VH-VL binders against q0aze0. Designs and how they scored, part 288

Target 1, 268 residues: q0aze0
Amino acid sequence: MKIILVNNRFKENTEKKAQEIAGQLSALNVEVIIDNGLDEPYAGTVDFIMVLGGDGTMLRAARRYGQRAIPVLGVNMGTVGFLSNIEINELAEYLPLILREEYSLEARMMLEVAVFQQQSLLTRVFCLNELLLRSNSPRMLSFALEISGQKLEPYRGDGLIVSTTTGSTAYSLSAGGPIADPQLDAFIVTPVASHIINKRPLVVSPEREISLHLLEEREAIIGIDGQIKMDFGAENRVLIKRAPHPLLMVNLKAKPFFTSIDRSLQRQ
Key: E = the ipSAE of ESMFold2; O = the ipSAE of OpenDDE; V2 = 0.75 times the mean of E and O plus 0.25 times the DockQ between their complexes.

## First folded at step 13 (VH-VL)

Design X19 (framework fv_ragifilimab; at its last look DockQ between E and O 0.02; V2 from the best seeds 0.00; counts 0 for: pae E 2.6 > 2, placed apart)
Fold by ESMFold2, look of step 13:
Structure X19 (fold): chain C 268 residues (1-268), chain A 122 residues (1-122), chain B 113 residues (1-113)
Amino acid sequence: as target 1 above (268 residues)
Amino acid sequence: QVQLVQSGAEVKKPGASVKVSCKGSGYTFTGYYMYWVRQAPGQGLEWIGVINPDSGGTTYNQKFKDRATMTVDKSISTAYMELSRLRSDDTAVYYCARDLDYEVYTGWFDPWGQGTLVTVSS
Amino acid sequence: DIVMTQSPDSLAVSLGERATINCKSSQSVLYDENNKNYLTWYQQKPGQPPKLLIYWASYRESGVPDRFSGSGSGTDFTLTISSLQAEDVAVYHCQQYYSTPLTFGQGTKLEIK
């Protein structure tokens, strides 16, 4: 069995723990590839991905590996977020189940984001939570939203969030979007500080294609999962669609979503 | 090891063009954005532009957009930057540099090529 | 455009002593959404290309000696060499990557006193 052990090179404690766990797994004849963010993602075939850290490390793992349909387990090493399943001190208890592949999987929709300069593709990136388009100045944006070629009335405001259901409890929620059941596949389109009072959040079929571009020259930014930032201007457009594969999240320990909503949000 | 190897020094007349090459090795060439930066003698560094070596998509510093052309030949893992209508103040060392991050456009550079001196003189 | 201004233009420091180089941006390079400062420091030794030392203003690249550190936020940044070594003679550049055009400071030449 071969696994990828993802940690965050910016946190010494996670790096040290990753080496410790790799040693334990190697003693059980498990081949371990450590991904601490320094190198290219491992391109070979693996059976399982273990993410050591918080939601931020999971978001990076999803961007790097989420399209490979490999089971991904979130292991919390600090405060519990939305995307971890077990605590690090529980790993020994669950390790036999991991090795026997006795766990369930929860599919989480991802976005495929393509940014163009005129007709040329500049960037393609995948994300688990959301794309944010926002103003990079005190001035409002005027921008166009198209859904499967259907042009909506122009938007005016600070920006727009296109979120997955997983991302519904992140930035989208703060901007007034609904909490969505992560088991649903949908886009959630949430205006940010809209000048137009009738621009309500939209819940959109994952089969749609979403396009955004500015209607006048302004400084704007595209943000991905709150971690990646790209310039966005009048000669750019962004195209958003459902990624080819969902992130396959491993469930070893039950985490009831609905009964824990209020508690989970208080911790953010 | 990751390396960027550039073409040799060039001497050009005003009004001519120069095309500098940058060959990448030791990494997945199409997986990292490529940047061009120049440094005039005794001066600071100046960004020219960036190219996505997979798609060929480019973004230029507006100062250079009318004169610079960045291209790539991914079959030989080589990026090119051509600067036209050269002036004496284009005399500089021209560097290629790779984005540090795989498939993510960030704008930080490691490694850099060794540099190509372009001298524009009558 | 974001203008990057370094100070001093040159600096002479005795071996083993502390060196401090400042960089100021004309606009904040802090991206509030991830709380990261989009600022790098490069070392450029004579006859060589620049080499990455520090990114996100304060994160040391792998293989860079512990004596190098970066600090600051928003518009004001500092590169510190805690104990100067002979091999640290170089020109040091700050660079913002918050927005295009990507811009560099004018450079600071560090030499041994």
Scores: ipSAE 0.598, ipTM 0.838, lowest interface PAE 2.6, mean pLDDT 89
Fold by OpenDDE, look of step 13:
Structure X19 (fold): chain C 268 residues (1-268), chain A 122 residues (1-122), chain B 113 residues (1-113)
Amino acid sequence: as target 1 above (268 residues)
Amino acid sequence: QVQLVQSGAEVKKPGASVKVSCKGSGYTFTGYYMYWVRQAPGQGLEWIGVINPDSGGTTYNQKFKDRATMTVDKSISTAYMELSRLRSDDTAVYYCARDLDYEVYTGWFDPWGQGTLVTVSS
Amino acid sequence: DIVMTQSPDSLAVSLGERATINCKSSQSVLYDENNKNYLTWYQQKPGQPPKLLIYWASYRESGVPDRFSGSGSGTDFTLTISSLQAEDVAVYHCQQYYSTPLTFGQGTKLEIK
């Protein structure tokens, strides 16, 4: 068995824990690769990905490894979030199940985000939570939203979020989007401070494609999962569709989503 | 648009070293792994290695590990591949190529640089 | 190292006809755990660098015409051009990324008959 441990190099405790777990796994004849963002890149086959940390680390891992269709386990290390399945102190208990591959998988839809300049692809990212288009100034943006070739009325506001159902409890929620069942595949399109006060979020079929572009010469930015930032201008277009692969999240421990919503939100 | 522009053709003697540059533009340079591949005249492609432009982390084909050195200068969005102890069979077009996906080591890559011909002859 | 072998080395096909290029790996590039074939196809036109066509054996890259398709599994793969166009004249390369080192086939030169 080969396992990737994903941690955050900026969090020393996760680094130390990764080393500790690596040692334990090695003693069990498991091949371990630690990904802290600095080490040698690895493109070989892997059987399991263990993410040590919070939601941020999981999002990074999803972007890096999601397309490989590898089981990904979130191991929480004292943070509040929605993407971890077990706590670090529970790992020893569940390790035998991991090694025997006795776990269930939950497929979570990911976004395929493609940013273009004219017809040229600049960036393609697969992400778990959301794409954000927002103004880079105190002024509102004017931008066009198109869904499956249907052109909506121009949007005016600070920005727009296109989120997965997984991402519904992230920035989309803060912007007034609905909380969505993570077992549902859908886009959530949430306006950010729309000039139209009653502009409502849209729940869109995952079979559709969403495109955004600016209607004026303004400076904007694209944000992905709150971790990636890139400039976005009038010459750019972003196309969002369902990723061809879901993230395969490991369920070792039952974690009812709806009963945990209030608890999780109150802690944030 | 995304472009990879490589340095010009090189002519070297056996035993010498060559350093090929690859400048990326139109995208976030540190966000994509950079691959190096060569192609001898009339032959197939041969993978040399891959580098993470952000961290500098590298993986080499063992065939080249002792002779090839991949580096990056992030300040000018440029990747370098140096090959030492050149021999005649190192004559090839050398390519840099960007990984397709942002911050992912996929194993496939696009687009490619225009290539740099390195000729090794006595 | 995984050895990739293409066949034929060269192929001449009439315009509008089907072109078929085969690629065989010395060992399976199918990973059972995720049921994906770690195989890509590139197109290299004369005087140009390669261009990505197919990844994961059958996924067509954006912008690639529908006439291009990849199929196969395990050790045997096929690139098919359903209706050959003049602009399809090129050398085609298969590549595995199942394990390092990444390896390519020797290439197949496709010409118009």
Scores: ipSAE 0.668, ipTM 0.880, lowest interface PAE 0.8, mean pLDDT 93
ESMFold2 (binder alone), look of step 13: mean pLDDT 92; pTM 0.929

Design X2 (framework fv_ragifilimab; at its last look DockQ between E and O 0.93; V2 from the best seeds 0.68)
Fold by ESMFold2, look of step 13:
Structure X2 (fold): chain C 268 residues (1-268), chain A 122 residues (1-122), chain B 113 residues (1-113)
Amino acid sequence: as target 1 above (268 residues)
Amino acid sequence: QVQLVQSGAEVKKPGASVKVSCKGSGYTFTGYYMYWVRQAPGQGLEWIGVINPDSGGTTYNQKFKDRATMTVDKSISTAYMELSRLRSDDTAVYYCARGHEYETYLDYFDLWGQGTLVTVSS
Amino acid sequence: DIVMTQSPDSLAVSLGERATINCKSSQSVLYDSNNKNYLTWYQQKPGQPPKLLIYWASYRESGVPDRFSGSGSGTDFTLTISSLQAEDVAVYHCQQYYRTPLTFGQGTKLEIK
């Protein structure tokens, strides 16, 4: 069995802990690949992915490996977020179940994001939480939103969030979007500081294609999962659709979404 | 060995074009953005543009947009930068460089080619 | 465009002494969403291409000696060499990657006094 351990080399003690866990797994004849974010993603066959850290590390793992349909387990090493399943001190208890593949999987929709310069593809990236279009200056943006070729009335404001249901508790929530059950597949489209009161958050079928472009020359940013940044200008267009594969999150320990929601959000 | 190897020095007359090549080896060529940067003698570094070697998509420094053309040939893991309508102030060492990640072109460069001197004189 | 200004243009420092190079951007290069400074330092020895030293303002690239350190945030950044060695004679460049066009400081030439 081959497992990828994903950690964040910039977080205190995760490198040390990844080495400890790799040693424990090697003692059980499990081959371990460590991905600390420096090298290109491991391309070979892998049976399982273990993410050591918080939601941010899971977001990177999802972008790197989510399209490969490999089980991904979130292992918390601090304050529990929305994407961890077990605590690091529980790993020994659950390890036999992992090795016997005795766990359930929860599918989480991802976005496929394509940014074009004129007609040419400049960037393709996957996203677990959200795409943010945001002004990069004090000036407001004027931009067009199209949903499956249907042009909505122009937007004017600070920007727009296109979120998954998983991302509904992230930036979308702060911008006034709804909390969504992560078992639903949907886009949540949330305006950021819109100047018109009729621009409400939209919940959109995952089968739709969403397109954004600026209507005026402005400095703007495309942000992905709060971690990846790109320029966005009048010559750019972004196309957003459901990614071909969902992230397959391992469920070893029951974590009821609704009974935990206030506790998870209170950490801010 | 992970490296970028560029074509040799060139001497050109004003008004001509030059095409510099950059061959990547030892890594997945289409998995990283490729950048072009120049350095005039005794001067600082100046970014020309970036190309996605997988899709061929480009964005340029506006200063060069009408004269520079970046392309790739994926089958031989080679990027090209062509600069047209050369003038004497285009005399510089031209570098290719690789970004450290593949998700964005707003990036720093962890690998550089050896440089190609292009001299523009009559 | 984000203008990067280095100071000084040249610097002479005795072996074993501390060298300090400053880089200032015309706009903040700190991205609020990830709390990272989009600033990098390169070393360029005579006749060679630049070599990566420091990324995200303060993180040392693998294989770079620990006498090199980066600090600063927003618009003001510093590269420090704690004890200058003979092999550190080079031109040092900062680069922002917050926004295109990607821009570099004019360079600082470091020499042994």
Scores: ipSAE 0.792, ipTM 0.899, lowest interface PAE 1.2, mean pLDDT 91
Fold by OpenDDE, look of step 13:
Structure X2 (fold): chain C 268 residues (1-268), chain A 122 residues (1-122), chain B 113 residues (1-113)
Amino acid sequence: as target 1 above (268 residues)
Amino acid sequence: QVQLVQSGAEVKKPGASVKVSCKGSGYTFTGYYMYWVRQAPGQGLEWIGVINPDSGGTTYNQKFKDRATMTVDKSISTAYMELSRLRSDDTAVYYCARGHEYETYLDYFDLWGQGTLVTVSS
Amino acid sequence: DIVMTQSPDSLAVSLGERATINCKSSQSVLYDSNNKNYLTWYQQKPGQPPKLLIYWASYRESGVPDRFSGSGSGTDFTLTISSLQAEDVAVYHCQQYYRTPLTFGQGTKLEIK
């Protein structure tokens, strides 16, 4: 068995723990690769990914490895979030199950985000939570939203979020979006401080494509999962689709989503 | 060894064009944005542009948008920067540099070529 | 464009003494979504390309000695060498990568007094 341990290089405690766990796994004849985000993603085949840390680390891991259809386990290390399945102090208990591959998988839809400049593709990213388009100034944006070729009325406001159902409890929620069942595949399109007071979030089929571009010469920002930042101007467009592969999240411990929403939100 | 190796020094006349090459090795060439930066003698660094080696997508500094052309040959892990209509103030050391990550081109540079001196003189 | 201004343009510091270089951006390079400063420092020795020292304003690149440190947030940043060594003689550059165009300071030449 070969396992990738993903940790956060900016959090020393996760680094130390990764090394400790790597030692333990090695003693059990498990091959271990540690990914702290500094180096290139491991290109070799692996059987399992263990993410040590909070939601942010999981998001990074998802972007790096999610398209490879590898089981991903979130191991929380004292943070509050929605994406971890077990706590670090429970790892020893569940390690035998991991090694025997006795766990269930939950498929989570990811976004495929493509950013263009004219006809040139600048970047293509798979992400677990959301794509954010927002103004880079105190001025509102005017932008066009197109869904499967249908042009909606122009949006005017601070920005727009296109989120997965997984991301519904992230920035989309802060912007007034609905909480979605993570077992449901859908886009959630949430306006950010729309000039139209009654502008409502849209729940969109994962089979559709979403396109955004600015209607004015304004400076904007594309944000992905709250971690990636890109410039976005009038010459740019973004195309959002369902990623071809879902993130396969490992479920070792039952974690009821709806009964834990209030608890999780109160801690944030 | 992870490295960027650039082409040799160039001497050009005003109005001519220059094309500098940058070959990456020791890493996945298409996995990182490639940046071009120049430095005039005794001056600071100036960003020229960035290219996605995988897609060929480019973003230029507006100052160079009409004169600079960035391309890549993925088959040989080589990036190119061509600057046309050269003038004396284009005299500089031109560097290729690798971005730290592929997720965004708003990045810092963790790997640099050795630089290519381009001298423009009548 | 975000204008990066370093100060001083040049300084001479005695061996073993502290060297301080400042970098100011014309607008904030702090990104609210991740609370990170999109600011980096490079060291450039004569005849060589720049070398990455500090990223995200305060994190040292692997292999960089502990005597180098970065601090600051928003628009004001500082590179500090706690105890200057002979091999630290170089030009130091700050760079913002908050938005395009990517811009650099004019550089600071550090010499031994």
Scores: ipSAE 0.409, ipTM 0.802, lowest interface PAE 1.5, mean pLDDT 92
ESMFold2 (binder alone), look of step 13: mean pLDDT 95; pTM 0.962

Design X20 (framework fv_ragifilimab; at its last look DockQ between E and O 0.02; V2 from the best seeds 0.00; counts 0 for: pae O 2.6 > 2, placed apart)
Fold by ESMFold2, look of step 13:
Structure X20 (fold): chain C 268 residues (1-268), chain A 122 residues (1-122), chain B 113 residues (1-113)
Amino acid sequence: as target 1 above (268 residues)
Amino acid sequence: QVQLVQSGAEVKKPGASVKVSCKGSGYTFTGYWMYWVRQAPGQGLEWIGVINPDSGGTTYNQKFKDRATMTVDKSISTAYMELSRLRSDDTAVYYCARGHEYETYLDYFDLWGQGTLVTVSS
Amino acid sequence: DIVMTQSPDSLAVSLGERATINCKSSQSVLYDYNNKNYLTWYQQKPGQPPKLLIYWASYRESGVPDRFSGSGSGTDFTLTISSLQAEDVAVYHCQQYYRTPLTFGQGTKLEIK
């Protein structure tokens, strides 16, 4: 069995623990690839991905590996978030089940984000939580939103968030969006400081295509999962679709979403 | 060995064009953004633009947008930068450089080519 | 455009002494959502391309000696060499990558006094 162990190189605690766990797995004849973010994502075939750390490390793992249909286990090493399943001190207890592949999977929708410069594709990236369009100046934005070719009345404000249901508890929530059950597949479209009263958050079918572009020359930013940043100007357009594959999250321990939601939000 | 190897020095007259090549080896060529940067003699570094070797998509420094053209040949892991309508103040060492990640072009460069001296004189 | 200004333009420091190089950006290069400063330092020895030293303002690249450190946030940044070695004679550049065009400081030439 070959697994990827994902950690955050900027947090010594997770890097040292990843080395320790890799040694334990190697002793059980498990081939381990450590991904601390320095090197290219591992391109070869693997059976399992273990993420050591918090939601931020899971977001990076999802962007790197989520389209490969590989089981991903979140292992919390500190503050409880929304994307971990077990605690690090429980890993030894659950390791036999992992090795025997005795676990269930929960699918989490991802976004596919295509960024264009004029008519040309500049880049395509994937996203677990949200795309943020935001002003990069004191001036508000005027921008167009299209949903499956249907052009909505122009937006005016600080920006817009296009979120998955998983991302509903991230920046979308802070901007006034709803908490969504992550078992639902949907886009959640949340305006940021809109100056137009009728621009309420929208919950949109995952089969829709969402397009954004500026209506005036302004400096704006696209943010991905709160971690990736790109320029966005009048020459750019972004197209958002449901990604071809969901993130396949490993479920070893029951984690009731609704009974834990207030506790999880207090840890952000 | 991970490296970027550029074409050799060039001498050009004003009004001509130059095309510098940059071959990437030892890594997945399409997995990183490729940047072009120049350095005039005794002066600082100046960013020309960036190309996504996978999509071919480009973003240029506005200063160069009408004269610079960046392209890629994925089959030989090689990037090109062509600068047209050369002037004497285009005399510089031209570098290719690799970003550290695929996800964005707002990035720092973890690998540089050896540089290509382009001299523009009449 | 974000203008990057280094100071001093050149400096001479005795072997084993501390060297500091400053870099100031015309606007903040801190992204509030990830709390990262989009600021990097390069070393460029005579006749060579630049070499990455410090990224995200304060993180040392693999293989860079621990006498090199970066600090600062927002608009004001420093590169520090705690105990200068002869091999550290070079030009040092800062670079912002907060937005395009990507821009560099003018460079600081470091010499042995």
Scores: ipSAE 0.837, ipTM 0.907, lowest interface PAE 0.8, mean pLDDT 91
Fold by OpenDDE, look of step 13:
Structure X20 (fold): chain C 268 residues (1-268), chain A 122 residues (1-122), chain B 113 residues (1-113)
Amino acid sequence: as target 1 above (268 residues)
Amino acid sequence: QVQLVQSGAEVKKPGASVKVSCKGSGYTFTGYWMYWVRQAPGQGLEWIGVINPDSGGTTYNQKFKDRATMTVDKSISTAYMELSRLRSDDTAVYYCARGHEYETYLDYFDLWGQGTLVTVSS
Amino acid sequence: DIVMTQSPDSLAVSLGERATINCKSSQSVLYDYNNKNYLTWYQQKPGQPPKLLIYWASYRESGVPDRFSGSGSGTDFTLTISSLQAEDVAVYHCQQYYRTPLTFGQGTKLEIK
């Protein structure tokens, strides 16, 4: 068995824990690769990914490895979040199950985000939470939203979020989006400070495609999962689709989503 | 007496392999991680890897991952380190060293073998 | 990798005088969970393997004379010999065991002036 341990190099406790876990796994004749984000993603085949840390680390791991259809386990390191399944102090208990592959998988839809300049592809990214289009100035943006070729009325506001159901409890929630069942596949389109006061979020079928572009010569920013940032101008467009592969999240421990929402949000 | 005793000096040609042994005595051999460290003449110490004598689990320095192989024979309390595709810059004294704490990964070393000189020359 | 850098490379000190050797790590080797520095010092005499002197940055190994002491935290560490004795002539090595790969300083040669 080969396992990738994903940790955050900027959090010393996660790095040290990764080393300890690596030793434990090595003692059990498991091959271990440690990914702290410093190097390129490991290109070799692996059987399991263990993410040590909070939601941010999981998001990074999802972007780096999600397309490879590898089981991903979130191990919480004492933070508040929605993407971890077990606590670090529970790992020893569940380790035998991991090694025997006795766990369930939950498929989480990911976004495929493609950013273009005219007709040229600048970048393509798979992400677990959301794509954000936001003004890079105090001025509102004017931008066009197109869903499956249907052109909506122009949006005016600070920006727009296109989120997965997993991402519904992330920035979309802060912007007034609905909380979605993570077992549901859908896009959530949430306006950010819309000029139209009653502009409501949209729940969109995962079979549809979403396109965004600016209608004015203004500077904007594309944000992905709150971690990737890039400039976005009038010459750019973004196309959002359902990723061809879901993230396979490992469920070792029952974690009821709806009963934990209030508790999790209160702690943030 | 608690001690680590290593095999004797080796002289090898480039491209050959060398296997150094390290026998532990006076303590529970399977209870302490065994580390391998080398020292080129007049140079500092360099970590090669570590093995759990009980399980046989290993962790290697990436520098040696494709050339070094650590094994153990628990029945005779002996650890082995084999280095293949030898080159001149592999000339060094090779040490086995015991971790200080029982069943602890990434430890410091309180017990050392006497060292094994491996000379690689054409 | 955590790079360990010792200073100086060589040191000559008179008998009875204080010897000071420094070791710097490129990253902190202090673990916030247990508040311990994963740093050791070894003494190595010619033709012999290293001998453990200090562990956890400041704890003296059993049998090591009181004149040896370790100090420091995070990235900067110091080995001090309060009163140099003739038998202290050796090469001294610092080592971190915070994470793999384990790494050592380049060593400091201590001689009598």
Scores: ipSAE 0.041, ipTM 0.653, lowest interface PAE 2.6, mean pLDDT 92
ESMFold2 (binder alone), look of step 13: mean pLDDT 95; pTM 0.964

